# Ledger of designs, part 15: VH-VL binders against Matrin-3 (MATR3)

Target 1, 76 residues: Matrin-3 (MATR3), of Homo sapiens (Human) (p43243r398to473)
Amino acid sequence: RVVHIMDFQRGKNLRYQLLQLVEPFGVISNHLILNKINEAFIEMATTEDAQAAVDYYTTTPALVFGKPVRVHLSQK
Below, E stands for the ipSAE of ESMFold2; O stands for the ipSAE of OpenDDE; V2 stands for 0.75 times the mean of E and O plus 0.25 times the DockQ between their complexes.

## First folded at step 5 (VH-VL)

Design q1 (from b7a with heavy chain S32Y, light chain S32D E56Q; framework fv_bexmarilimab; at its last look DockQ between E and O 0.62; V2 from the best seeds 0.00; counts 0 for: pae E 5.4 > 2)
Fold by ESMFold2-Fast, scan of step 5:
Structure q1 (fold): chain C 76 residues (1-76), chain A 121 residues (1-121), chain B 108 residues (1-108)
Amino acid sequence: as target 1 above (76 residues)
Amino acid sequence: QVTLKESGPTLVKPTQTLTLTCSFSGFSLSTYGVGIGWIRQPPGKALEWLAHIYWDDDKRYNPALKSRLTISKDTSKNQVVLTMTNMDPVDTATYYCAHTYGDYEGWFDPWGQGTLVTVSS
Amino acid sequence: EIVLTQSPGTLSLSPGERATLSCTASQSVSSDYLHWYQQKPGKAPKLLIYDASSLQSGVPSRFSGSGSGTDYTLTISSLQPEDFATYYCQQYDSYPYTFGQGTKLEIK
């Protein structure tokens, strides 16, 4: 039930930008941000919420600081 | 439930090598994003970060002390070991290990109780 | 290395008063990388505030943090007896991690 976000750039309010991508789809229960590899993992309350976020960004660009990022369902 | 505890000698002579072990429970250093840092505090002085080890075995050292420090992990024992060579009386301090999650936030929570190491001849 | 300077070094106040503690960085630090810790004598530090303004779970609402760039503040709106301790700010915007020298909050 974890949304995996990749390829973002560092910047002011990065956590806010990342969480904002996912919050419209449901309740966020946890998050993990890894600066050294530019990846984030956002755990949703339900698998359905995580899937809804991933499905939406399959056809709609996900932007962080105006730049596209990759959004997938976590393999881990 | 998440706990850490430092262990090692409390008295060290100048020029000797210090080896400290951080034993923890309630989490695994195999968990994606988890790390353990070492911080020391001389009596009555400020906190000083020493070294950090991450779940992926990435290691970071304070540049001021890098030549003297080695950090390693034993995931099967839930332990992280810090080694510091050529001890000097100015290295007298309480040594702490502390848990981190992720590398963006960089805060330490929780901390072990600390172990006082006195360096004296 | 980024140097964090805390002021005042010692703050003497009475219970019920408002405490304002400052942390100034030698260069700009993102608020996402500025954290505050409380340390009581003989004890390990305890995380109070992360990301300059986010209250750690279990920490009383009388504690608050603010600031950006080089200037950060920790505020305790109405001091309780258990709040008399040493407070440290910490940055992670640049390696090595650094801490301020601490502000000791003591009873007047």
Scores: ipSAE 0.048, ipTM 0.713, lowest interface PAE 4.4, mean pLDDT 84
Fold by OpenDDE, look of step 6:
Structure q1 (fold): chain C 76 residues (1-76), chain A 121 residues (1-121), chain B 108 residues (1-108)
Amino acid sequence: as target 1 above (76 residues)
Amino acid sequence: QVTLKESGPTLVKPTQTLTLTCSFSGFSLSTYGVGIGWIRQPPGKALEWLAHIYWDDDKRYNPALKSRLTISKDTSKNQVVLTMTNMDPVDTATYYCAHTYGDYEGWFDPWGQGTLVTVSS
Amino acid sequence: EIVLTQSPGTLSLSPGERATLSCTASQSVSSDYLHWYQQKPGKAPKLLIYDASSLQSGVPSRFSGSGSGTDYTLTISSLQPEDFATYYCQQYDSYPYTFGQGTKLEIK
């Protein structure tokens, strides 16, 4: 139930921007941002919510600071 | 529960090398995002960041002290070691190691209790 | 490096009073990278506020943080005896990590 976001750029309020990508899909229980590799892991309350987010961004580009980012489901 | 504890000599002579060990539990340095930083504080003065080591063995140093600092980790022992060469009385301080979870958050929590290192002839 | 300047250096107040501590950065710092610590004599610093305004778990609600850009503030709405300590701000907007020089909150 972890959403994996990759290839984002650093910017102001990055945490907010990243969380906003998945916030509409459910409750966020935890998150981890790794700027060294430009990746973030966002744990959703349920697997269904995480999957919903990933499915949505399969057809709709996910943007962080206007730049497309990759969104995948992680087993982490 | 995450805990950290600093160990090493409490008295060092000028020009000698200080070696401090941070022993920790409750987490692993193999976990993504995890890091350990060293911060020192001279008596009655402010905090100064010294160095940081991450799960991927990436290391960062305070530019002002980089030439004197070396940080390393032994993940299997849950230890991080900091060495500081050419110690001077001005380096007298309480030395802390502290945990970081996400490298982008950049806050220290929790901290070790700290160890006072006095540099004196 | 980003220099954080805290003011005042010492703040003398009585229990029940409101405390306002300032942290000014030499250059703009994202709120995500500005944190506050509390330190009592002989003890290690304790994370108090992270991301400028997020209260660390276990921290009383009388503590709050605000600000953006170069100006950040820590506020204690009604001081309790245990709140008298030294407070430090810290940034991770860029390396190296830097701390403010601290504000000592002492009892009047």
Scores: ipSAE 0.020, ipTM 0.767, lowest interface PAE 5.2, mean pLDDT 91
Fold by ESMFold2, look of step 6:
Structure q1 (fold): chain C 76 residues (1-76), chain A 121 residues (1-121), chain B 108 residues (1-108)
Amino acid sequence: as target 1 above (76 residues)
Amino acid sequence: QVTLKESGPTLVKPTQTLTLTCSFSGFSLSTYGVGIGWIRQPPGKALEWLAHIYWDDDKRYNPALKSRLTISKDTSKNQVVLTMTNMDPVDTATYYCAHTYGDYEGWFDPWGQGTLVTVSS
Amino acid sequence: EIVLTQSPGTLSLSPGERATLSCTASQSVSSDYLHWYQQKPGKAPKLLIYDASSLQSGVPSRFSGSGSGTDYTLTISSLQPEDFATYYCQQYDSYPYTFGQGTKLEIK
């Protein structure tokens, strides 16, 4: 149920930039942003919602501040 | 629910090594995003960040003090230990440990009560 | 290293007055990494405002924060007796984390 986002830059409104990537795919129940390592974990209400987000970004580049980031399902 | 408490000697002689322990409850250092920082405050002066340890055992030190500091954790005991070598009277301060979590890893909430360490011959 | 300079060093005011505390950074700081703490004598600092303008839970609405870049402000709209304390700004946009030298808000 967790979307893992990596390789983003720190910047203004980073939290909202990251959440906006997954909001179209469902309800966000929790999030954790690790600024030290530039990784984020966003928990969706269902596994289907998280998978839909990851699938979408397999064919469409996910961008934060105009730069590509990696989006995967969390293995943790 | 989250609490932290500093313990260790309150008097240290110049050149000695100081060892401080932060004992905490209400969280685990194995939890993603959790960290513990050490900050000191000399009497009547500004706060100074010393060191930080994270859930993944990554460590950060204030560059001005890095050669004198060692931070470590024992997740099973809910403790973090700070060691500072070659103490000097200018190191007299209240020493705090503090919790960090999630989005803002560098802001500290909550803090321990603090322990005053006096360095005097 | 980012130096935070607070002004004034001491602010003497009466209850009911408006307090304005300044924090100026030597380099631009993202507002997401600028925080304010309140510290009373003999006590640990207490987080007051995070992300320059967001109130920590339990902080009264008379406190507000604003600013961006190098200039940040903490405002207390109508001082209460419990607000007389020392206030620190803090950044963690880069290591080492640094604090301003503080503004002591004292009763006139």
Scores: ipSAE 0.083, ipTM 0.732, lowest interface PAE 5.4, mean pLDDT 87
ESMFold2 (binder alone), look of step 6: mean pLDDT 91; pTM 0.917

Design q2 (from b7a with heavy chain S30T S32Y V34M G102V, light chain E56Q; framework fv_bexmarilimab)
Fold by ESMFold2-Fast, scan of step 5:
Structure q2 (fold): chain C 76 residues (1-76), chain A 121 residues (1-121), chain B 108 residues (1-108)
Amino acid sequence: as target 1 above (76 residues)
Amino acid sequence: QVTLKESGPTLVKPTQTLTLTCSFSGFSLTTYGMGIGWIRQPPGKALEWLAHIYWDDDKRYNPALKSRLTISKDTSKNQVVLTMTNMDPVDTATYYCAHTYVDYEGWFDPWGQGTLVTVSS
Amino acid sequence: EIVLTQSPGTLSLSPGERATLSCTASQSVSSSYLHWYQQKPGKAPKLLIYDASSLQSGVPSRFSGSGSGTDYTLTISSLQPEDFATYYCQQYDSYPYTFGQGTKLEIK
């Protein structure tokens, strides 16, 4: 139920930009932003919410500060 | 509370594959945020990060060595395994595993005692 | 990758003296991702300072860190014999993560 976002650039309001990518798909339960490796883990309330976000960004570019980032479903 | 210990062969011949195991206690690698990294140090030289694995099975590898490295976890045994192919004498080093946690902001603590791996015929 | 250069390579001082160790990055590193380790012969590294200036639990108050951007410093205000060791800086700001080549602190 965790969405894994990779390859973003750092910038002002990075947290806001990252959370905004998944917010339309459901309730965010938790998040962790690893600025040092340009990765983020965003835990959704349900596995279905996480999967919906990942599926959407398979065909639609996910953008952070105007640059494409990678969005995957994390494995337990 | 958290402890780690490396195990594996201490002598490896050139071209062979090295397999090292990190056995840990004091946490579960199924818990959100938990991770284990591998770092090596050739005699008299600097530390070099090799790979790490997260609780969710996400894996990261040093790009300089990525084609030779595989990291995996066995959460039922509290173990992380690092495999390195095509060993060469320059890969002689002390190999460490170390705990990392997502709330840490990228430092490693604690570290295992390390295991010296010598590559020679 | 970000290259961390530590200077001096070797520092020889007497007990009671102040030690200043430098770490210079090839490009800007956020202080939140610059860490220092102490390593004694035959032992694993020990985390000393994280986020450039925060002392790890159990580390004596004589140790301090400072810096920002490309220039970072580790200071030991009054050297004790047990401080003989090699010190490494590490950055976690940019992938791949890198360590400096180390500064060896020798007791005269």
Scores: ipSAE 0.000, ipTM 0.584, lowest interface PAE 13.2, mean pLDDT 82

Design q3 (from b7a with heavy chain S32F T100S Y101V G102Y W107Y P110Y, light chain E56Q; framework fv_bexmarilimab)
Fold by ESMFold2-Fast, scan of step 5:
Formats: C-alpha cells, structure tokens, sequence
Structure q3 (fold): chain C 76 residues (1-76), chain A 121 residues (1-121), chain B 108 residues (1-108)
C-alpha cells in the first residue's frame, strides 16, 4: 500500500508537492522522503488507495515542480 | 533503547539446516522504513552480509548464498528468523542480526551480541 | 559486486600517533553509503562513521572520515589505548552489501 515516487527535483515545499500527488486517492498514513536520493514513499491507508494513485499516473503525467516523475507501487 | 539478540543451536552437523532467531525490543518492524539484516563472520575473517528483511516484507539475499537462505518476520513477536540449508564446516561463523533503516541512513546502527555456530561432525 | 579493499592489513603504531586507514572500492560508491565500523575481540562491530564523514553519536572527535568515489579514508588523530581494534569499511550503495577485509590496528 505504499506509493513509490522517483526522479523528482528538490525545491521549496517538496513535501507538499509530493503529498498532493496522492492526496486525492485516499488517506495518507505515513511518508518518507529520502535525503540522499530523489525518491519518496507514501503509505496509504489501504492497498486500493495506493493502487488507484499508481493506476491514474500510468496514463496521466505526475508532475513535481512542473517536471514529470515516476510513480510505482513500492516493491522495496 | 534498542536491543537485539540472536538465538539458536551452537553446533550443527554437515548437511543439516540452521535456524536462527533475532529477538528485538525498542522498535517495531512494522515501522515504516525499518529493516533487519543478518551478517556473519568466520573466525578471524571479514564480515559477510547474508540477508535483509524490511517493514513491508521485502526480502533481499546475498546472491552467493540465495538458494540456501530464507528470511521471515513475525512482527507480533518482534522476531526475525533466518534459515540456512545444507550447512558445511566452511559456514562456521559468528552470526549477527542488526537494525537498519531502509535507504534513509543505509548503515547498521545497533547489533546483537552474535552467536557462534560451529559446523562439525 | 563491489569489492572493498582495505590497506594496510595490519597497522602497528604507538599511543599518541596519527592513524590513517584506507578503503578502496572496485567501482564508484556514493559517499552517502560508505560507513566505518570498529570491532574489538569477542564483540559485535560498532558503527563509528556513516555517510563517509558523519561521526556517530558518542564517538570521540579524534575519529574522522573522508573520501568520495572509489577512495575513502578513516583517520584517528591521536591514538588512545582503547582505539587498538579492527576497523571495517562497508558499502550500502548496491546489492549485495559488502564489507572490506579489515585493518587491524595494533600496538607497536
């Protein structure tokens, strides 16, 4: 139930930008933004919520600071 | 106050399966980002990473030993179990379990005391 | 796999001297994932330095780390008797995670 976001640029209010990508799909239970690499993990309340977000961004570009990022279901 | 402790047999015969348990306190393996690794050290030799399990049940194994290793967790008991098949005298080593945080810090910050496993007939 | 080679294998020095321990990687490693451990006989390793240069809480300031790419160094500025131990470098940058073979620091 964790959404994995990759390849974003860092900037002012990054946390807000990342959470905004998944907030429409359900309740966010936790999040982890890595300090050393441009990747983040956002845990949703349900697996269905996480899958809905990933499915949506399969055909719709996910943007952080106006740049495309990768959104996948976490495998790690 | 993080503690880890290894338990299991101290003597194993060749061809047998080794099962080691890591019991821990002061943290939960359901906590986002937390993982536990197993590392061994043969007498007088270097440390060798064996396997890792993460909060989301993702498992990683050393490719050199992957066919022999199984790692699992029981979060309700605060335990991680490592199983290693077909033991050989060359597998004689002190086995450690250690706490880590997934890719956030990338280091082993708390270690168990280690348990010496001797493989002998 | 990334092979970490430590040199020297054994370093013989006296208390008060400066120790310099080397760790060389077979391919580039991010400094964010290179760490140093101290191990005393019969004990588990203890984390000294993480991310190549960050001192772990409770570790004396005489310990420092530096390096990037393939070349990393652990320095102990003025050896104390309790510093005579074996030191290991470790990378967490890629699977499988690997350790160096160790440098034994012994009293001359």
Amino acid sequence: as target 1 above (76 residues)
Amino acid sequence: QVTLKESGPTLVKPTQTLTLTCSFSGFSLSTFGVGIGWIRQPPGKALEWLAHIYWDDDKRYNPALKSRLTISKDTSKNQVVLTMTNMDPVDTATYYCAHSVYDYEGYFDYWGQGTLVTVSS
Amino acid sequence: EIVLTQSPGTLSLSPGERATLSCTASQSVSSSYLHWYQQKPGKAPKLLIYDASSLQSGVPSRFSGSGSGTDYTLTISSLQPEDFATYYCQQYDSYPYTFGQGTKLEIK
Scores: ipSAE 0.014, ipTM 0.659, lowest interface PAE 7.6, mean pLDDT 86

Design q4 (from b7a with heavy chain S32Y Y101F G102T Y104W W107Y P110Y, light chain S31D E56Q; framework fv_bexmarilimab)
Fold by ESMFold2-Fast, scan of step 5:
Structure q4 (fold): chain C 76 residues (1-76), chain A 121 residues (1-121), chain B 108 residues (1-108)
Amino acid sequence: as target 1 above (76 residues)
Amino acid sequence: QVTLKESGPTLVKPTQTLTLTCSFSGFSLSTYGVGIGWIRQPPGKALEWLAHIYWDDDKRYNPALKSRLTISKDTSKNQVVLTMTNMDPVDTATYYCAHTFTDWEGYFDYWGQGTLVTVSS
Amino acid sequence: EIVLTQSPGTLSLSPGERATLSCTASQSVSDSYLHWYQQKPGKAPKLLIYDASSLQSGVPSRFSGSGSGTDYTLTISSLQPEDFATYYCQQYDSYPYTFGQGTKLEIK
């Protein structure tokens, strides 16, 4: 139920930019931002919420600071 | 409450190896994103970042000192150990350990009290 | 490495006055990845401001930070007796982490 976001750039308020990507799809229960490898893991309350976010960004670009990022369902 | 405390020898002879231990409570190095950094301050001088280690055992070292530094953790004991080889009088400083969270913010929000290490013959 | 230069080295003021402390970087610091710390004699540093302008929780509102690129400022609007200390800036835009040499704020 974890959304995996990759290939974003550093920026002020990065945490808010990343969380804003998934907040419309459900309740966020936890998050982990690994700035050194440009990856984030955002745990949603349900698997359905996580899947909805990933599905949406399959057809709509996910943008962080105006740049596209990759959004996947985590295998971890 | 979050607490950190440095321990180790207060006097070291030139050419010897310094080993310092950071013992902490109120958080776990098993928590994703959590790390411990080491910073030193010679008397009357500026702060100098030395190294840090994260929950996933990722390690970073100051390039100016990298060949002399080793950082390790024992998550079960809530301890982080810093080793510095070939000590010189110029390494006399107060050594601090501090809580950090990834390199996302790059700041140190909770610090130990510091331990003064004097290097002299 | 990014070198941070603080000015003045010592600032002598009286309680109630405004303090303005500067930090200049040898290279542009991206996205204001610059932090300010306060250190009192015999004590560990305390984080005051992160990301140039964000006030750390529990820090009085008289402290504020501003700046971007190479020029950053810490301002204390009305000095209290407990504010007389040494202040350090730190960057984490570029590896390694570096600190300025410090500005000592002392009672006139």
Scores: ipSAE 0.012, ipTM 0.644, lowest interface PAE 8.9, mean pLDDT 85

Design q5 (from b3 with heavy chain S32Y G101V S103D; framework fv_bexmarilimab)
Fold by ESMFold2-Fast, scan of step 5:
Structure q5 (fold): chain C 76 residues (1-76), chain A 122 residues (1-122), chain B 108 residues (1-108)
Amino acid sequence: as target 1 above (76 residues)
Amino acid sequence: QVTLKESGPTLVKPTQTLTLTCSFSGFSLSTYGVGIGWIRQPPGKALEWLAHIYWDDDKRYNPALKSRLTISKDTSKNQVVLTMTNMDPVDTATYYCAHRVYDYGLEYFDYWGQGTLVTVSS
Amino acid sequence: EIVLTQSPGTLSLSPGERATLSCTASQSVSSSYLHWYQQKPGKAPKLLIYAASSLQSGVPSRFSGSGSGTDYTLTISSLQPEDFATYYCQQYDSSPWTFGQGTKLEIK
């Protein structure tokens, strides 16, 4: 139920930019943004919410600071 | 076995610069994910984070104190040094150094030195 | 900066009782960035719980953490004499990293 976001650039309000990508799809229960590599993990309340976000961004680009990023369902 | 120990003067006069050294063993500051932080605690008060330094020489400072703080490392000596300028009686505190973990984005202080009390008075 | 407010300031209990300690953040904090420390008089703090609910190695199972958003709790299920100490919560979701003011757990 964790959305994995990769290859974003660092910038002011990075957390806000990352969370807004998934907020439309459901309740966010937790998040972890890695400080030294450009990856983040956002845990949704349900697997369905996480899958909906990932599915949406296969059709349209996910943008952080106006640049496309990769969005996948996390592996355990 | 991870150990850390703070050293430096126990008495400092107002306006002087404080220099504290953290000497450690059981790990290397060249290892990915390793860092050292400095935290202080005035008598009877809460803990206050001051600064930390990472394995790659990246440095972070508390914005409230940034103009007064410098952190540096000597990897060959297994030491981290903190300097704090323009000391004031309100800076009287026990100063701790601590081993800092960076593990898949999780950051916490898992091993602490015993602390050194620094008193600032004329 | 994020302000962490701990309550109560002092909690007076007897051995064998359950202790519940609260930490409230001035704004939402991800549970991944919320930790708990124990400090005994004259000693350095000791990490108890990291990422809100993960028990640090060597810490007894009577300690547990929970919470999300702005509200976090540390629970000690059956107090032992060695548990009487001051407890601090800490966040690193936002710079500067901040600690709460502490809850002192004292013998009744």
Scores: ipSAE 0.006, ipTM 0.641, lowest interface PAE 10.4, mean pLDDT 85

Design tt1 (from t7 with heavy chain N50D, light chain K30E; framework fv_traxivitug; at its last look DockQ between E and O 0.11; V2 from the best seeds 0.00; counts 0 for: pae E 6.5 > 2, placed apart)
Fold by ESMFold2-Fast, scan of step 5:
Structure tt1 (fold): chain C 76 residues (1-76), chain A 120 residues (1-120), chain B 107 residues (1-107)
Amino acid sequence: as target 1 above (76 residues)
Amino acid sequence: QVQLVESGGTLVQPGGSLRLSCAASGFTFSDYWMTWVRQAPGKGLEWVADIKQDGSEKYYVDSVRGRFTISRDNAKNSLFLQMNSLRPEDTAVYFCARDSSGWYDYFDYWGQGTLVTVSS
Amino acid sequence: QSVLTQPPSVSVAPGKTARITCGGDNIGSESVHWYQQKPGQAPILVVYYDSDRPSGIPERFSGSNSGNTATLTISRVEAGDEADYYCQVWDSSTDYVFGGGTKVTVL
C-alpha cells in the first residue's frame, strides 16, 4: 500500500524524483512529503505495487539527488 | 507570550551589505526552525530562507542563494540574515517568522518586520 | 509547477460570506495554510492544515482543499476582516510558496 522513503535531502524537483522511484511499479494514488524529517509516504493503488517497489530497492540503490535513500513498506 | 522583533533595516546602495537581526522571546527558541519572509512594497509575501533548530540545515529561495546567509545564536535567542551584493529588487519589509517544528510547514508567529531599501 | 493563483480582489457586504480561492495543480494533495495581513501589520495565521484554526481565530474562518482549489471562507463578514489574504503551501520543488494575495474589501 504505502511506500515509506527516508533520509533524502530537500531540493528542487524532489517530489518528481521521489515519485519516479515508485512509478515503474504501478499507479500512485497519493503522496505525503514531510520535509522537516526527510521522509515521504507514497500510496500505491495496490499493496502488490508497493511491495514490488520495496523489493526492488532491497538490492538496487534508490537515489535522490545522487544520494542513497531508504525505502520500506509502511504499516499504514 | 511569543514575540519576534526584527531590527537592522535601513537604506543601502546596490552592491552593499546589511545584517538583519530577530530577537525571540516567550518560547524555547532552540526547539523551532526559524524563517525569513519578505514583502516588496505593494507586493505579496515571498519566503527567503529557513534554518533548522541547531543551525545544521539552511535553505534559500533561488534568487538569494549565494548572496544571503541565515544563521542563529540559540544562547541569545537570536536569528540573523546576512545580506550581501544587495540589488534594488531586494527592497522589501523582512519578517522573522517561527516555522512550525512539526510535520507540516507553516508560520505560526511573525515579527512586525524591518524595512530594507536598496536604492542609489 | 509551484505557483498558487489567487484572485487579486474580492468585495463582500457586511454579514455576507467571502470566499477566497487558491488554485494550484493538485493542491488537494498539499496542506494549505492561510494568513491575514492588515495594512502596515505583520501577517497572522488564520487557518492551517487546510481547515484547522489557531486559538483566538473566530469560527467564522474556515477552509477546504480539494482537487485543484483550496478555499478560505469567511462567514458573517465584519469590517475588521478587510485585509489581504495569502495562501501558502510547502512544495518539494520550491520549499515555501505563497499565493499572490487577495484583497478583501468590505463594502
Scores: ipSAE 0.039, ipTM 0.748, lowest interface PAE 5.1, mean pLDDT 88
Fold by ESMFold2, look of step 8:
Structure tt1 (fold): chain C 76 residues (1-76), chain A 120 residues (1-120), chain B 107 residues (1-107)
Amino acid sequence: as target 1 above (76 residues)
Amino acid sequence: QVQLVESGGTLVQPGGSLRLSCAASGFTFSDYWMTWVRQAPGKGLEWVADIKQDGSEKYYVDSVRGRFTISRDNAKNSLFLQMNSLRPEDTAVYFCARDSSGWYDYFDYWGQGTLVTVSS
Amino acid sequence: QSVLTQPPSVSVAPGKTARITCGGDNIGSESVHWYQQKPGQAPILVVYYDSDRPSGIPERFSGSNSGNTATLTISRVEAGDEADYYCQVWDSSTDYVFGGGTKVTVL
């Protein structure tokens, strides 16, 4: 039930930029930003919500600070 | 046992240069980002510079960018800070610190520090 | 350091509880780390990732983070807890940021 976001750039309010990518799809229960490798893990309340977010961004570009990022379900 | 030992701090004149060293032991040095943090006498902690495991990414606080260069030699388990165009406001104890495995953004081990005094 | 606000000092009687605050807009969405520094010594990590404790740090050190405030709590305060305490976050614009520090005095 974790959304994995990669390849974002560092910038002001990065946390909010990342969270708003998945906020429309459900309740966010936790998040973790790995600042050294530019990856984030956002835990949704349900697996269905996380899958909906990933499915949406398969066909619609996910943007952080106006630039594309990769979004997929976490391996674990 | 993780150990970090800084050296090279001394008295220098404004405009001078100085190179600090940090000798690391007790862990696989090349697995970690390394950091310099400074503390002016009687003041709080200020992050100075950070360097990726392979040295390919370097970051600096605005006040030292262009004057200080962080570097590392993984074969010698050593971290360095080259300080040029030194100013009185650079006077501080400089600590070497280990970033925790490069996945997190806190400093789990610190050296004892080395004092740099910039004065006429 | 102006982005994280700590009280300059906190006084506490031995055996009582000290609470050291770290204020920041929506800091509850950050991971907050805490360091203890005794006079003339290097800082040591006492709490990381809001509430986790490194090996060797007593259980009476604990942390919380929600809303606009992170808090380091030291229960059953001892004279040896007298030190400066710093909170720290990572800011993607300015990298690592420390609070200004809080001097804990044990009366």
Scores: ipSAE 0.018, ipTM 0.724, lowest interface PAE 6.5, mean pLDDT 88
Fold by OpenDDE, look of step 6:
Parts: structure tokens; C-alpha cells; sequence
Structure tt1 (fold): chain C 76 residues (1-76), chain A 120 residues (1-120), chain B 107 residues (1-107)
């Protein structure tokens, strides 16, 4: 139930921008931002919510500060 | 042994420009994010800017954005800070620091710093 | 916005234990790092990721972090421990943030 976001760059209110990507799909339980490697992990309350987010961004580009990012479902 | 040596700090007038340099040795320079941190006289530490290994990402504290430019030359193991439109509040010792290479965002090695004084 | 609050000064007798606090809203969920700085010298990393010590740093230096307070503990304080100590975190909203620093005086 973890959404893995990759290839973002830093910017003002990065946390907010990242969380906003998945917030519409359900409750966020936890998150980890690894800015030095441009990766973030967002834990959703349910696996279904996480999957819904990932599915959505398979057809709709995910953008952080106008730049495309990769969104995957993490097994972690 | 990791070593960072800053240079270029001097007295400049408000509105002036200055370029700081940091010479790195004792490690693979190109494997690390590099950072500038400054300390005004008698004050605390303030993060100024950092730059990704390949220079593709650069970030700045708000107060210097548009005036300062961080850059690096990995072939020369050198970090730079171009400071334009200098203000008295930019007066500080400027430290070169190596960022952690892992997931954590700390600075594991620091130089002795170079003093920049902006005064009329 | 993330603000880190440190006491401006801490006094401790030799051989005793000094505790330097770093307060912040939910700082316990952050990774806190600590630096020692003596006058005219470069800062030195003494604790990272809340409680890990770099090689070469004495075991007398330890760290903890929970709730709204991170703490650097210096046991069996020596005269050479007199310095300024800074906590630091990275916050995705405010970027790198340092505490105001704490001057530790060994009596």
C-alpha cells in the first residue's frame, strides 16, 4: 500500500506537492521523502487506494512543479 | 583524509560581486552533493545553497535566490558560489560542506570557511 | 514552517552530563543531526540520524529524538567539549534548517 514517486525535483512545499498527488485517492498513513535521490514513499491506508493512485497516473501524467514524475506501487 | 578548503572571501561594497571557491580532496568529489553554509558574525549556521553531483539540480535559500549561483567542476574537484548584488546581511563566514551520500540529509565534513564582508 | 529551538546556553561541571535540547513541532518524526563548533573552527558532525555517531566521535556523545524534542547528551563532560552545538534537520517545506545553537560552558 505504498506509492513510490521518483524523479521529482525539490521546490517550495515539496511535501505538500507530493502528498497532493495521492491525497485524492484515500487517506495517507505515512510518508518518506528522500530528496537526495529524488524518491518518495507514501503509505496509503489501504492497498486499494494506493493501487488506484498508481492506476490513475498510468494514463494521466503525474507532475511535480510542472515536471513529470514516475509513480509506481512499492512492495515495501 | 577528506579536506575542504574555501577561498575568495574578502571585503566588498554593497551591490558588488564575489566568487567563492572550495577545493575538495580525499574523496570522490563527483559522488556527493555539495553545500554552502554561512554564519554571520556571532550568529548561527544558515544553509545557503546545494548542488547535485552532476550539477543538474541547484537549490537556494530564499534570501539569496536570484543573486547567488552555485556551481561545480568535478574535473577540478571544485565547488563555487558566485555572489552578485551583495548586501550587508550577506556578511558571513561561508563554509563548504559535503552532503551525506545516503538517504540522510546531513553534512559530514566542513571546511574552515572564508569570510565575506559586505560594507560601505 | 519548521523552526528548531535550542537553549542559548548550557553550563556543566567537568565530569557531569550536559543535555542540549532541540525543540520542533513533531521533530521526532524527523532525522536530527548535531554539529559541534569551536571558535574559529569548522563545524564537526557529532551525531547524525538522531543517535548515530560518526567514526572518531567519542561514545560520550549520544542523541535521542522523540515527540517534539531532540536531545544531544554529552556524558563525562571535558573542558574540550566547550563549544557551540547546533541541531539540524531537512524539511521538505523549509529545506535545511539549523537550530539557533547552544553554547556549552564547562565550569
Amino acid sequence: as target 1 above (76 residues)
Amino acid sequence: QVQLVESGGTLVQPGGSLRLSCAASGFTFSDYWMTWVRQAPGKGLEWVADIKQDGSEKYYVDSVRGRFTISRDNAKNSLFLQMNSLRPEDTAVYFCARDSSGWYDYFDYWGQGTLVTVSS
Amino acid sequence: QSVLTQPPSVSVAPGKTARITCGGDNIGSESVHWYQQKPGQAPILVVYYDSDRPSGIPERFSGSNSGNTATLTISRVEAGDEADYYCQVWDSSTDYVFGGGTKVTVL
Scores: ipSAE 0.633, ipTM 0.918, lowest interface PAE 0.9, mean pLDDT 94
ESMFold2, look of step 6: ipSAE 0.015; ipTM 0.703
ESMFold2 (binder alone), look of step 6: mean pLDDT 91; pTM 0.938
ESMFold2 (binder alone), look of step 8: mean pLDDT 92; pTM 0.940
OpenDDE, look of step 8: ipSAE 0.026; ipTM 0.781

